# VHH binders against Gamma-interferon-responsive lysosomal thiol protein (GILT): the designs that were tried, part 2

Target 1, 207 residues: Gamma-interferon-responsive lysosomal thiol protein (GILT), of Arabidopsis thaliana (Mouse-ear cress) (q9sv73)
Amino acid sequence: GKSGKVKLNLYYESLCPGCQEFIVDDLGKIFDYDLYTITDLKLFPFGNAELSDNLTVTCQHGEEECKLNALEACALRTWPDQKSQYSFIRCVESDTKGWESCVKNSGREKAINDCYNGDLSRKLILGYATKTKNLKPPHEYVPWVTLNGKPLDDSVQSTDDLVAQICNAYKGKTTLPKVCNSSASMSKSPERKWKLQVSYANKATNY

## First folded at step 7 (VHH)

Design q6 (from s20 with S104P)
Fold by OpenDDE, look of step 7:
Structure q6 (fold): chain B 207 residues (1-207), chain A 120 residues (1-120)
Amino acid sequence: as target 1 above (207 residues)
Amino acid sequence: QVQLQESGGGLVQPGGSLRLSCAASGFTFSSYWMSWVRQAPGKGLEVVSDISEGGSSTYYADSVKGRFTISRDNAKNTLYLQMNSLKPEDTAVYYCAKDESLGPWEFDYRGPGTQVTVSS
């Protein structure tokens, strides 16, 4: 079960450069370092999109973002395990123009397409909208990361810092991954690289 | 208080059929998507099927397509899962889940579950 694991939530949007980098490069470490054994990772594809009163969604990077967010929402619904979810989303975010190949090679093409082309994707997006909008405090940019329900502190400046925070936050009974005992996971106090490529909540992106 | 209670599980031979029911109370049943999920021994929770508020939209996992049918009776606050051509790999605890109308696939409420065992 997920009991005792660190709750790691990522609020993001497709076509966001900072989100892409975080997903492809940073989140990968959760799996590479076996941190997934002590981490409950959840992904929320909505980000800075806006939900109107008539339930119309407007995405910051345009309609293509909305489509990709919906696709990834369907992926999250399709796979029960976080590794499979991540693998697919990493594939898409690694090459957003080539997302079709990700679907084709996923082994669950039919399920994903049925969700995407039907009412389920719409329902899921609205759900993620609600979850994102109800954040306390509100997100200021994406990617927005919370650890056990709290946004990351400014002291988290790198992937190594994130790893350290996850290791420190774990209160479970299982053995800590090796990386948690390694000096390589210690904070190096670098400049926060994530802020250089973030998309801010109150700004529209022009492509 | 939201309450969900599954029934209809049991032991069945491969190729057999079962019909699961879920009695819902404590919320406006007709306003929510409902789902069947299952958990096999040693495996994670898997979404089996979804149905929209009015039942006009249904979705199935690839593993159960063509074999399972989800339906609902809003007048009776009941969710159903007709399972045909059952396979050993369908063995699991099956849960009725309330899917928040504007929620993701994380379910807020599930019943205690009903055991389905497919074995020769």
Scores: ipSAE 0.725, ipTM 0.879, lowest interface PAE 0.7, mean pLDDT 91
Fold by ESMFold2, look of step 8:
Structure q6 (fold): chain B 207 residues (1-207), chain A 120 residues (1-120)
Amino acid sequence: as target 1 above (207 residues)
Amino acid sequence: QVQLQESGGGLVQPGGSLRLSCAASGFTFSSYWMSWVRQAPGKGLEVVSDISEGGSSTYYADSVKGRFTISRDNAKNTLYLQMNSLKPEDTAVYYCAKDESLGPWEFDYRGPGTQVTVSS
């Protein structure tokens, strides 16, 4: 990438079970292992939502998904740094019914509420709609993850495989985190015995 | 042919003021939200302010709220940033940006920027 960091993009929707698991567990490793020093993480809340001719957004898991997507878009706007962005979004995705406490405990309640209750949240969601709809190839399901622009398939979307893929993809000059030098973390990943509960772009039920 | 051209930067003492301008062409300026984005030396982009199509809604980063004022003149296709009570931490290249809805890393179009340096 231009910065030398590995570009990791997650296209998602807030009430998809697979998205929730990927955000809480898999993305957590970026920060638990200090991989954020070599990773440029970007999150795109929109997922399989639809945009009508009059610009009405319809979310795959109902209006609560639209609201939580907008809330998370506001968080991405409120904090400039990826660690703070992730911390808030992980809070929400760990317990979406408890999202209000995430806002209250964030230290940015006023800024998030001004965005969420104003017209900025809608402007942000329409932009995420554009970014998601411009994906090439088009996404087939969420969570949709790209590494340096290349989609990851479901056979490699696991916690251990993500760490190894980031470490192996890094071409910059910054010293690698110590996890990248561990033979256990780089040599094999237990194959996931279960599949993420993905949500398909053509409104299929989660499988 | 979207073109954005910033001007008005310079060297100023702490507590001073500057007014940035951005001339826009190649698109229907009045149809888009516009933003000011800055990049301090060795740092990533920060969105400092947004303004809606007609100018009725404005938003500011906490770091500049109360000191900076965004405005637009849709008849002149021009975006402005009035910066008052400048601090050394405001030192950055300032860019105007078109219709960015994602954080400071996802702007489709921005100008070449204008340098603001706040130093004694």
Scores: ipSAE 0.407, ipTM 0.718, lowest interface PAE 2.5, mean pLDDT 84

## First folded at step 8 (VHH; from q4 with S104P)

Design r1
Fold by ESMFold2, look of step 8:
Structure r1 (fold): chain B 207 residues (1-207), chain A 120 residues (1-120)
Amino acid sequence: as target 1 above (207 residues)
Amino acid sequence: QVQLQESGGGLVQPGGSLRLSCAASGFTFSSYWMSWVRQAPGKGLEVVSDISEGGSSTYYADSVKGRFTISRDNAKNTLYLQMNSLKPEDTAVYYCAKDESYGPWEFDYRGPGTQVTVSS
């Protein structure tokens, strides 16, 4: 491929506390440190939601999570660039009760509302459901993070090494951001003060 | 198998118009949302417009709203994009896509595209 950017995929749900913290803090570093120049970030709002036989979506944290997942799916459709997409989603995930002000202040209120209040949002969510359900291996919890198609291990709950992992995975031609040359940022296991509060996928069997 | 073929692109002056067409085959056209997506030089894909199965719902990127009109003819298995008041920033390869909702950057069922160039 072109540029050789690191593919970073986040599969998440909007009211999972670990997802909220990962989006606001960890993904914030992608943009705060100009890592977006070497990273292809994709967000997949669906998480641990369930589909019924008639394709009704039931979200792990209730109907408000379904609504916010749909809102964020609309944002991903509305903006063409990952920085604008992230800016909106960070706004919502920083204060989910304040989501309406994020819409009003976005400069895209009509497009977002048309999608959210229409049938496009449902179509988008069913697409993200398909992407999430097709994960190999299946996700076990959210936030579920893959780097170049490989899931990051359980240490993400207790360590903050995303910057180092992106820097080390990059094999393209763009000059590395300066954060990639700092010995502190390249430590493999900086300890989080508290573990991320992940949300587990529904159990399947007793094996 | 799914086949999509765009046509109608070309070189136009700013302010001009083009009408893109997309011939579809290999699937039940009337059962799927369809989309137009574009890729400007050096940029990623952008969803330009979406249309529901029967055509009752349409959606547009803010950058093209009021200037572009999506439509479909389910009897002819054809998707259209009427593009008016074209601007240099509309320069891109335009793709029609069978929209199975995999997100705007992963349209696995799209045609080879048609070039639109808006330049003096």
Scores: ipSAE 0.374, ipTM 0.719, lowest interface PAE 2.6, mean pLDDT 85
Fold by OpenDDE, look of step 9:
Structure r1 (fold): chain B 207 residues (1-207), chain A 120 residues (1-120)
Amino acid sequence: as target 1 above (207 residues)
Amino acid sequence: QVQLQESGGGLVQPGGSLRLSCAASGFTFSSYWMSWVRQAPGKGLEVVSDISEGGSSTYYADSVKGRFTISRDNAKNTLYLQMNSLKPEDTAVYYCAKDESYGPWEFDYRGPGTQVTVSS
């Protein structure tokens, strides 16, 4: 991770309604509030998928999820910055049926497609699988968010709560974003609490 | 202990060529994907190219496709990057990275890097 930044990891899967909502509506605040300057955001597209002994991946929402996860894995590999990565993922998760337009408009269509259609996508997915499976404690559902390696506290029930936690967790020496100022933070009431339709980490599939 | 050491960087004019090498040791080189990554001043780490264990699969960033070629010699534990038609925007520190498939942002091991400067 980047030195001094707060580590924020999102473990998710495509076609998960709660994941989509979180990515599209909540996670964007990291960039809107300039929190990305103090946050190392990483996205892990694998979620509740299962990895067999023969390294076959079975996704909770079916093969389409697996494809989208792989696509997003390739995209994440392609961009050097978290903002571009997020923008692409947000594009896809905003309209999963329209993912092709996201690729075409990305400016990195060839690289993404080469990765997706080749062995690299599989390699990446297996990597994400390993990272997801090795979580301590194990994730119970997705979206699953960790801050500095720990699952979010139950007290975090909104984007504003998350922002506050990120601000509080930062121990670096760079200037804090304005949103982290006490006056600014206190003046903001949560517009909405999270009521995400999560996908639980069980053997049940939705197909 | 895993060790990676890049070499071959330098100053070249636009349109010129360089060949980077990476000497690997301390692990079974032939069992791992390898990558070249680069970091330009003020920019994030960018994956330039990937190569599979046996070299049968290669991947390139769009910005370098057609100009750069990644290869490896597993017998010599060496990774290569042939860079042709170099452009000023290729100026960066280039790193050899052992690619354990844990995502795009972090590599378990990278070398100290070699500076590539493309300037007239």
Scores: ipSAE 0.747, ipTM 0.887, lowest interface PAE 0.7, mean pLDDT 92

## First folded at step 9 (VHH; from r1 with S57D K65R)

Design v4
Fold by OpenDDE, look of step 10:
Structure v4 (fold): chain B 207 residues (1-207), chain A 120 residues (1-120)
Amino acid sequence: as target 1 above (207 residues)
Amino acid sequence: QVQLQESGGGLVQPGGSLRLSCAASGFTFSSYWMSWVRQAPGKGLEVVSDISEGGSDTYYADSVRGRFTISRDNAKNTLYLQMNSLKPEDTAVYYCAKDESYGPWEFDYRGPGTQVTVSS
């Protein structure tokens, strides 16, 4: 089960450059380093979108973002495992204009399309909206990452830092991935610090 | 208090059929999406099927599409899952879940589950 795993949540939105970079270049390390064995990764595609009283969603980057968020929401619903979920979302976020090929090659095209074209996608987005809006503290920008329900400290400035935090947070009984044995040294001298172009929650929408 | 209770599970041979039922109480059943989810041994929860409040929209996992049919009777506060052409890989505990808008794999309310075993 998921008992004892570190809870890693990513709150993001499509068409956010920083989100794309993080998803494509950084988040994959969870799988590359076998951290998925001790990490429960959940993705929340909503980000800085606004939810009106009549339940209309307005996305920061316009309607195309809303569509892509919905698509990814459907993907998250379609695959039960975090690796498959990530793989699809990584595909989409790697080339947002070419998202159709991701769906076509997914092996679950019909399920995704049925969800996306129906009311289920909207329902899912509203769910993610609620989860995002209920964050404590509120997110200030995206990508917004929480570890065991807490936003990452400012000290986390690289993938290596994130890895170290995950390793340190793990209280489970299973064997730590190999990377956790060396994570302390990695975090002391990060070679590549994050320079993500984040999207701020309080900024005007960019259509 | 929200209550969900599944029934209808059992042991069947490959190619067999089962009809699951879920009795719901403690909430306005007709106002909520409902889902069937399952958990196979050693695997995580998988959404099998979803149905809208009025039953006009139904969704299926690819693995069960064409074989399973979700339906509901709002007058009876009951959710159904007709499972035909069952396969060994369908073996799992099946849960009725109130499909709340908390994410794809978070169900605040689900029943105790009913065991479905498909084996020759």
Scores: ipSAE 0.473, ipTM 0.780, lowest interface PAE 1.4, mean pLDDT 91
Fold by ESMFold2, look of step 10:
Structure v4 (fold): chain B 207 residues (1-207), chain A 120 residues (1-120)
Amino acid sequence: as target 1 above (207 residues)
Amino acid sequence: QVQLQESGGGLVQPGGSLRLSCAASGFTFSSYWMSWVRQAPGKGLEVVSDISEGGSDTYYADSVRGRFTISRDNAKNTLYLQMNSLKPEDTAVYYCAKDESYGPWEFDYRGPGTQVTVSS
């Protein structure tokens, strides 16, 4: 988005195995390789949830997914910086049954609990619902990743090599992280794409 | 057109108090959550406090809890922030924001802000 950084948006849901794997394995590379210097990361917890006319949210993996999506929405509100947001969400997504320890160890326990147990979490989730439902093109599955507003390449041989995709998409300042100059880090990884257990959107979810 | 105008900032010593006001127009004020956000020199935006449409639910950043109080007067289309026990780390430009979440930390509808400086 701003300042020429690559806008990396992840639209996800907390109990999708592919989303969990992408968050833990692929998103960690944003920080491991200092890719945050050229990346503007944003996370959108809602995924394939459905929103009824009376604004009731039904999550694809049940009520527990709705709860964890809301928890993560609260974390995104609580910290303004990408590293803190990611650190918390990775904690939860690494072991969703252990989420309470993530809250207790966060240093923001009261703010997160107030949001999570109150009306603010629902207000935040409705905002993420709007962002997800306004995707063009509509998402077909999660994890749904866009670079500068475009879904990741779906050509004949797609890759899920996030490093290469970010390095190639960057059109801002000329200072690139060192990893962008390695031919090994720029290789495609089709096995990762085939190993992600994506969750497909229902036909009624997006048009 | 949404219009938000903050006022009430100034220079105060540590331990002092200020009351910020925000006049709102161009939308149905009572139908929206409102927020105060601040930006310290060289830093990004921080959400200081949120208040629901009717004013019954309030939320605070841990850094201001117990010292700041958000309120609203829907009859006057005005948002308030009472700031007590001010500290140097509260020095920032304070913005009134119409809380339309189009994504994390994207406050497209905010005023020009009012400067609060806490120093001795």
Scores: ipSAE 0.462, ipTM 0.765, lowest interface PAE 2.3, mean pLDDT 83

## First folded at step 10 (VHH; from r1 with K65R)

Design w5
Fold by ESMFold2, fold request of step 13:
Structure w5 (fold): chain B 207 residues (1-207), chain A 120 residues (1-120)
Amino acid sequence: as target 1 above (207 residues)
Amino acid sequence: QVQLQESGGGLVQPGGSLRLSCAASGFTFSSYWMSWVRQAPGKGLEVVSDISEGGSSTYYADSVRGRFTISRDNAKNTLYLQMNSLKPEDTAVYYCAKDESYGPWEFDYRGPGTQVTVSS
């Protein structure tokens, strides 16, 4: 990222339970721990969706997933800053049936609704499709996380492991956040290992 | 070799108007969505407006809706932003961007920008 910031990319789909758990429970630590000072977070809603020759999108968890992916793509276009983007997407992912309240309370209702109900949302989703389908190596499941363009090491199995990887990868001049030195808190309780319910990509989707 | 060049910025009083233009070359202009993006001092980039390839669809940030109008002339390879009822919070560098499908806020092809300052 800019000025040595670590690039953290999340490729996901809105109705995958593992994606929801990661977004709601784990990803917020970037902001709680001030990791945003050393991290460029980017979210890519598309996941295991398929794109036909007619450019028709078919989502792994049905039409509602396609709609929520599009909604979240619109939110990513609407706000320039990652904290506002994350706040909205966390609202939706915390209760997907309540997404309309998230839009109403966002302060950006008209822009989001115009995007969502128009052809801009489709344009954005096609862009996320391109980014997701061009992953090298191809993703095997979602949530799929890359750090500086590379899938997470097999050793990363908890949010604390991810935080450590971000701290270690940072090569910039900004003072590291305090959490990068928080070994003592880990010794007081076991690390919470991820038990995310991932959604697997189809074999035919990833060559 | 994409080239985008914004013009028409300047100093204007609140309530005033400006018309920005962007000359495009080095790509098939009519094949791409185009955007106006702005950066206020100390802030990130904000997408102000988007326009589809043929101009049939336009989108606006809520902060500018009803005051700004995006348009394009595909025969002249030119993008426009008519800015009316300008407010101090519209003060920013305005960029013309080729709206690629590589993800949000990734405007690899944008011009150097034109400064708009709204002040008494």
Scores: ipSAE 0.640, ipTM 0.852, lowest interface PAE 1.3, mean pLDDT 86
Fold by OpenDDE, look of step 10:
Structure w5 (fold): chain B 207 residues (1-207), chain A 120 residues (1-120)
Amino acid sequence: as target 1 above (207 residues)
Amino acid sequence: QVQLQESGGGLVQPGGSLRLSCAASGFTFSSYWMSWVRQAPGKGLEVVSDISEGGSSTYYADSVRGRFTISRDNAKNTLYLQMNSLKPEDTAVYYCAKDESYGPWEFDYRGPGTQVTVSS
């Protein structure tokens, strides 16, 4: 089960450069380093979108973002495991213009399309909207990462820092991944600091 | 208080059929999406099927499409899952869930589940 795993949530939006970079280049380390064994990773595609009183969604990067968020929401509904979910979303965010190939090659094309083209995608997006809006504290930008319900500290400035935080946060009984034994050294000498082009929540929409 | 109670599970041979029911109470049943989810041994929760408030929209996992049918009777506050052509891989505990999507595969309300076992 998921008992004892570190809860890692990513709040993001499609077509956000910083989100794309984080998803494609950084988040994958959760799987590469076997951190998924001690981490419950959840993705929340909504980001800085606005939800009106009449339940209309306006995305920061325009309608195309809304579509891609909905697509990814459907994917998250389709696959039960976090690795498959991530793989698909990584595919889409690697080439947002070529997202169709991701769906086609997914092995679950019909389920995704049915969700996407139907009422289910809207329902899912509204759910993610609620979850994103209920964050405490509110997110200031995307990508927004929380660890066990708390936003990452400012000290987390690299993938190695994130790994260290995950390792330190784990209170479960299963064996720690190998990377956790060296995480302290990694955090002291990070190879790459994050230089993410984040999208701020308080900025106007950029179409 | 939201209550969901599944029934209709059991042991069947491959190719057999079962009809699951879910009795709902404690909320306005007709105002909510409902879902069937299942958990096989050693695996996580999987959404099997979704149905809209009025039943006009239904969705299925690829693994069950063409074999399973989700339906609801809002007058009776009951959710159904007709399962035909059952396979061993359908073996799982099946849960009725009030579909409040607060995240992937998180259901705040689901019943205790009913065991479905498909075996020769």
Scores: ipSAE 0.837, ipTM 0.927, lowest interface PAE 0.6, mean pLDDT 92
Fold by ESMFold2, fold request of step 13:
Structure w5 (fold): chain B 207 residues (1-207), chain A 120 residues (1-120)
Amino acid sequence: as target 1 above (207 residues)
Amino acid sequence: QVQLQESGGGLVQPGGSLRLSCAASGFTFSSYWMSWVRQAPGKGLEVVSDISEGGSSTYYADSVRGRFTISRDNAKNTLYLQMNSLKPEDTAVYYCAKDESYGPWEFDYRGPGTQVTVSS
């Protein structure tokens, strides 16, 4: 990015199982490994939702997904820092039926509820719709991850693959986190990772 | 071309008041949501308040609720922020922003900002 940080963008929807797994399991490592010092993480809740001519949003996993996408858009507006944004969204994505307790325990309950229950949440979601629909190339599934604007190789199979790609993409002048040195590669064997359960955009199904 | 110019900042003691103004030109002001955004030293941008096109809906960060009031005058193409009961924590550069309401926190259309310093 312009600051030298690697731009990591996640385009997602709140009830896709693969999105939930990526958010809870993979993204947490950015903060655990101090990768945030070289990474600019941005989250884009909309995913495979559709926007009608009358600007009605229809979500792939039903109305509850639309509601949770809007809630998470409000959280992204509410906190200025990526760690606080991620902490809230991880709470919701860890147990989506428990989302109300995430709001209550957030320290920003009034602002989040005002946004969620008012016109602002819809305005934010329409903005995320524009960002998602303007992707080049268009996304084919969620979670859709870009690194410095380019879709991540769909062969990414573990958190270590994401960490390595961030470390290798970094071209700035900030001291690299320790995880980017050879000691991290020494401590981890390649794993055969279970592939995320992605949700496909509306495309023809090949049997 | 979109132009936004903030004014009204300055040095004030805790408990004091300031009124920020933002003159807008180069777009149909009354057709857009507007926001006040601030950046404290060493921190990222924080949305302080939002206001809808006609002014019927307003939103506030919990840290400023009850102390700050956003308003707009569409006849004058001007956005305002009345700041009362100021605290040292309110020290920041305050930006007026054309609210595109898209993507993550991205305020491409903002002014150069006005400094508010609350100290002593």
Scores: ipSAE 0.606, ipTM 0.838, lowest interface PAE 1.4, mean pLDDT 85
Fold by OpenDDE, look of step 11:
Structure w5 (fold): chain B 207 residues (1-207), chain A 120 residues (1-120)
Amino acid sequence: as target 1 above (207 residues)
Amino acid sequence: QVQLQESGGGLVQPGGSLRLSCAASGFTFSSYWMSWVRQAPGKGLEVVSDISEGGSSTYYADSVRGRFTISRDNAKNTLYLQMNSLKPEDTAVYYCAKDESYGPWEFDYRGPGTQVTVSS
């Protein structure tokens, strides 16, 4: 990760309602509140998928999820900056049926398609699989969020709580974003608590 | 231990060419994907090109497609990047990286880098 920044990792899967909501409605605050200046955000599209001994991937929401995960894996590789990465993933997860438009408008269409249609996408997915499977402790559901390598505390029940945790975790030398000055107040009385429809790791989904 | 060492960088005028090489040791070179990544001043790491274990599959960033060519010689444990029609925006430190499977930020092994400067 980037030195001094808070490490924020999201382990998710496409077509997961809770993941989509979190990505579209909550994660964007990292950029809206300028928290990206103190946060190293990484996205891991694999989630609750299963990897067999013969390296076959089975996704919880079916083959369509696997395809979208692979697409997003390819896209994430194309950009050096987390904002562009997030913007694309948000685009896809906002309308999974319209993912083609996201690729078309990305400015990286050829690279993404070449990766997706080739064997690079598979390589990337296997990489994400390994990272997800090696989590300590193992993830129990998605979306699964870690802050500096640890899963979020049960006390984190809203975006405001998450913001507060990020602000408190930062030990770098750059100036804190303005939002961090009021983070303590937000965490005491959040306006909206998370009620995400999570996908559990030990269950198949009838999507 | 894994070692990667880039060479071939330098100063070149726009439209010029360079050929980068990467000498690999300390691992079974032919068993791994390899990548060229670059970092321009003030920018993050960008994946320039990828190549599969045997070299049968190659991938390029849109910004370099048609101008750069990645190749490898597994018998020599060497990775190459032929860079033609160089542009000022190609100015960066170029790294050879053992491709360990996802984002450009997660290369566990890369060389010290070689500076490429494109300027008139």
Scores: ipSAE 0.863, ipTM 0.943, lowest interface PAE 0.5, mean pLDDT 92
Fold by OpenDDE, fold request of step 13:
Parts: structure tokens; sequence; C-alpha cells
Structure w5 (fold): chain B 207 residues (1-207), chain A 120 residues (1-120)
């Protein structure tokens, strides 16, 4: 079961350049390298949004971000498997202006639209808000990644580093993916270091 | 403490019907969204249907829309799932869940589940 897998959480927001890059170019390696067999990936679309006392949500990149976050929250709700969830999120974040095509091609169009246009989307966003706000320590920027409830070490500077950390963190009984056997320590020279344009939590809202 | 108990599952032929019930206690039932979630063998938890506190809003997975109906009786602290036109693909353990979840992958407050098997 999932209880033996490494817990990998991504806290992000739509329209965040660094988030988009990470989701589209890096996170997919979890599936490409069969790490999903030992990793429980969860996506949290809320990021640096603010929740007022009257439960109004204000997103860092404006109303369009809020809409996309809500859409993605609804979409995530529809699939039991993390691969389908990721595929949809990747689709949207690859081209946010073309999100409608992602919905149409999802095979879950009706459920996503019903959720998005109804009260359920708001409920879900509030849930994501709560989870994001309860992080310990608080996130400083997005994308924010936690492994087994802890933020990534500063030494993690590439997808290869992340892979290594996942491999090392796994304590389950199943066979490790091949990539784990070939992975070196954190000192391994990565093919590409992350240079993500992150969005900081304390930065003013951009409208 | 939150307690949920499902009932009404069983073996049925394709095209048949079942009605699931869930008895809730230990919390203010009428103040919470409720969900039916199912888990098929070898698969993860799938949200089947959601219903708002007062029952005014209902939501369905595409796979069950038009066949399943979620409802609730807040006076009886009971959640229902009417399942018509059942298919083999509906075979799973069905759970009643107090929907405090944001995602589909886990529900902390659910009953022990009831087995639904659709087979010819």
Amino acid sequence: as target 1 above (207 residues)
Amino acid sequence: QVQLQESGGGLVQPGGSLRLSCAASGFTFSSYWMSWVRQAPGKGLEVVSDISEGGSSTYYADSVRGRFTISRDNAKNTLYLQMNSLKPEDTAVYYCAKDESYGPWEFDYRGPGTQVTVSS
C-alpha cells in the first residue's frame, strides 16, 4: 500500500513560472523512472494565495490564478491515481491559456466542470489552503517540495538530486527502481541544475 | 469519536441494483459534506459521489453519473447511495466518508466499508 511509499508533496500555484517549469520539465521523472512505485505524489494547488477571515481567497497572480487553481483542484479530485492527476496538471501548466482542451480530453469533463462551477471547488480550495498554511516550517516560496513531511535539503539542486533523495528515503520492502541503483549520492554531478523562477510567499500580489 | 458504518453491499448481476446506507455518529452530521468512496482490487481510492451539508449540491464521478444517486437524511444521520445499472467495473469496497478531504487519495474518517461485487 501507499503507507510504505515515500511521501512527496508539491505545493504550488498556477501562473508561477518556476512552478510551471518544475511540473512540466522535472516532476514527470517520477513516472519516467518508475519512482511512482515507491513514491506517493500529492499536488497542492494553492501556493502563496491569501485566505481572509471571511474566507475570501486572493491569489498572487490575480483572479486567473485562482480560477486555474480551482480547476486543478477539481481535476485532482476525479482520479484515484497519481499518474492521471499529474498528466492533467502538466497539461494545464504547459499552456494555461489552453486549459479547456485539457478538460475536454481528460475523459472526466463533466465531473471537472460540475465541480468547478459548483460549491465543491471552493470547498476543495479551502482544504488546500488549510494544508498549505499548516506546513511546518511554513513554505517560503513556490514551488515548495516536501519529502516525508520535510522540506527538501538545500543540497537538492536538480532532478537527479531529488531522485537520489527519494531513493534514499524509501524504506519499503519492494524492489527499488533501476534508477535508484545507478544513483549516486547528493554529490553526483547533475545533468541540469534547477534555475527556477520561484514566487516568494511574502511578495506583494501582482494584479 | 467519528463513527461511520456502511451497509447494503452484496453480490449482484450486471444491470442489477443495490442501495447502500451509512450510519453516522460522533459528529454533527448535518454540518459536513459526505462522500462515497470506493476501492477496487489493486487500485487506489476513487471518489464516487459527494453531497453538501444540506444535500442541495451533489456531485458524481463520470463513471457513475446517471446510474448512482447520493442522498442524505440529516434527521437520521444517514447517508445513502442508490446504485442502478451496476457494471462489473463497479466491483469494489465502498466506504462512507466524512468529507474533510481536499484530495481523492485518502479519507481519514470512513467506515470499515461494504463489499459490492457485480458479476454474472
Scores: ipSAE 0.874, ipTM 0.945, lowest interface PAE 0.5, mean pLDDT 93

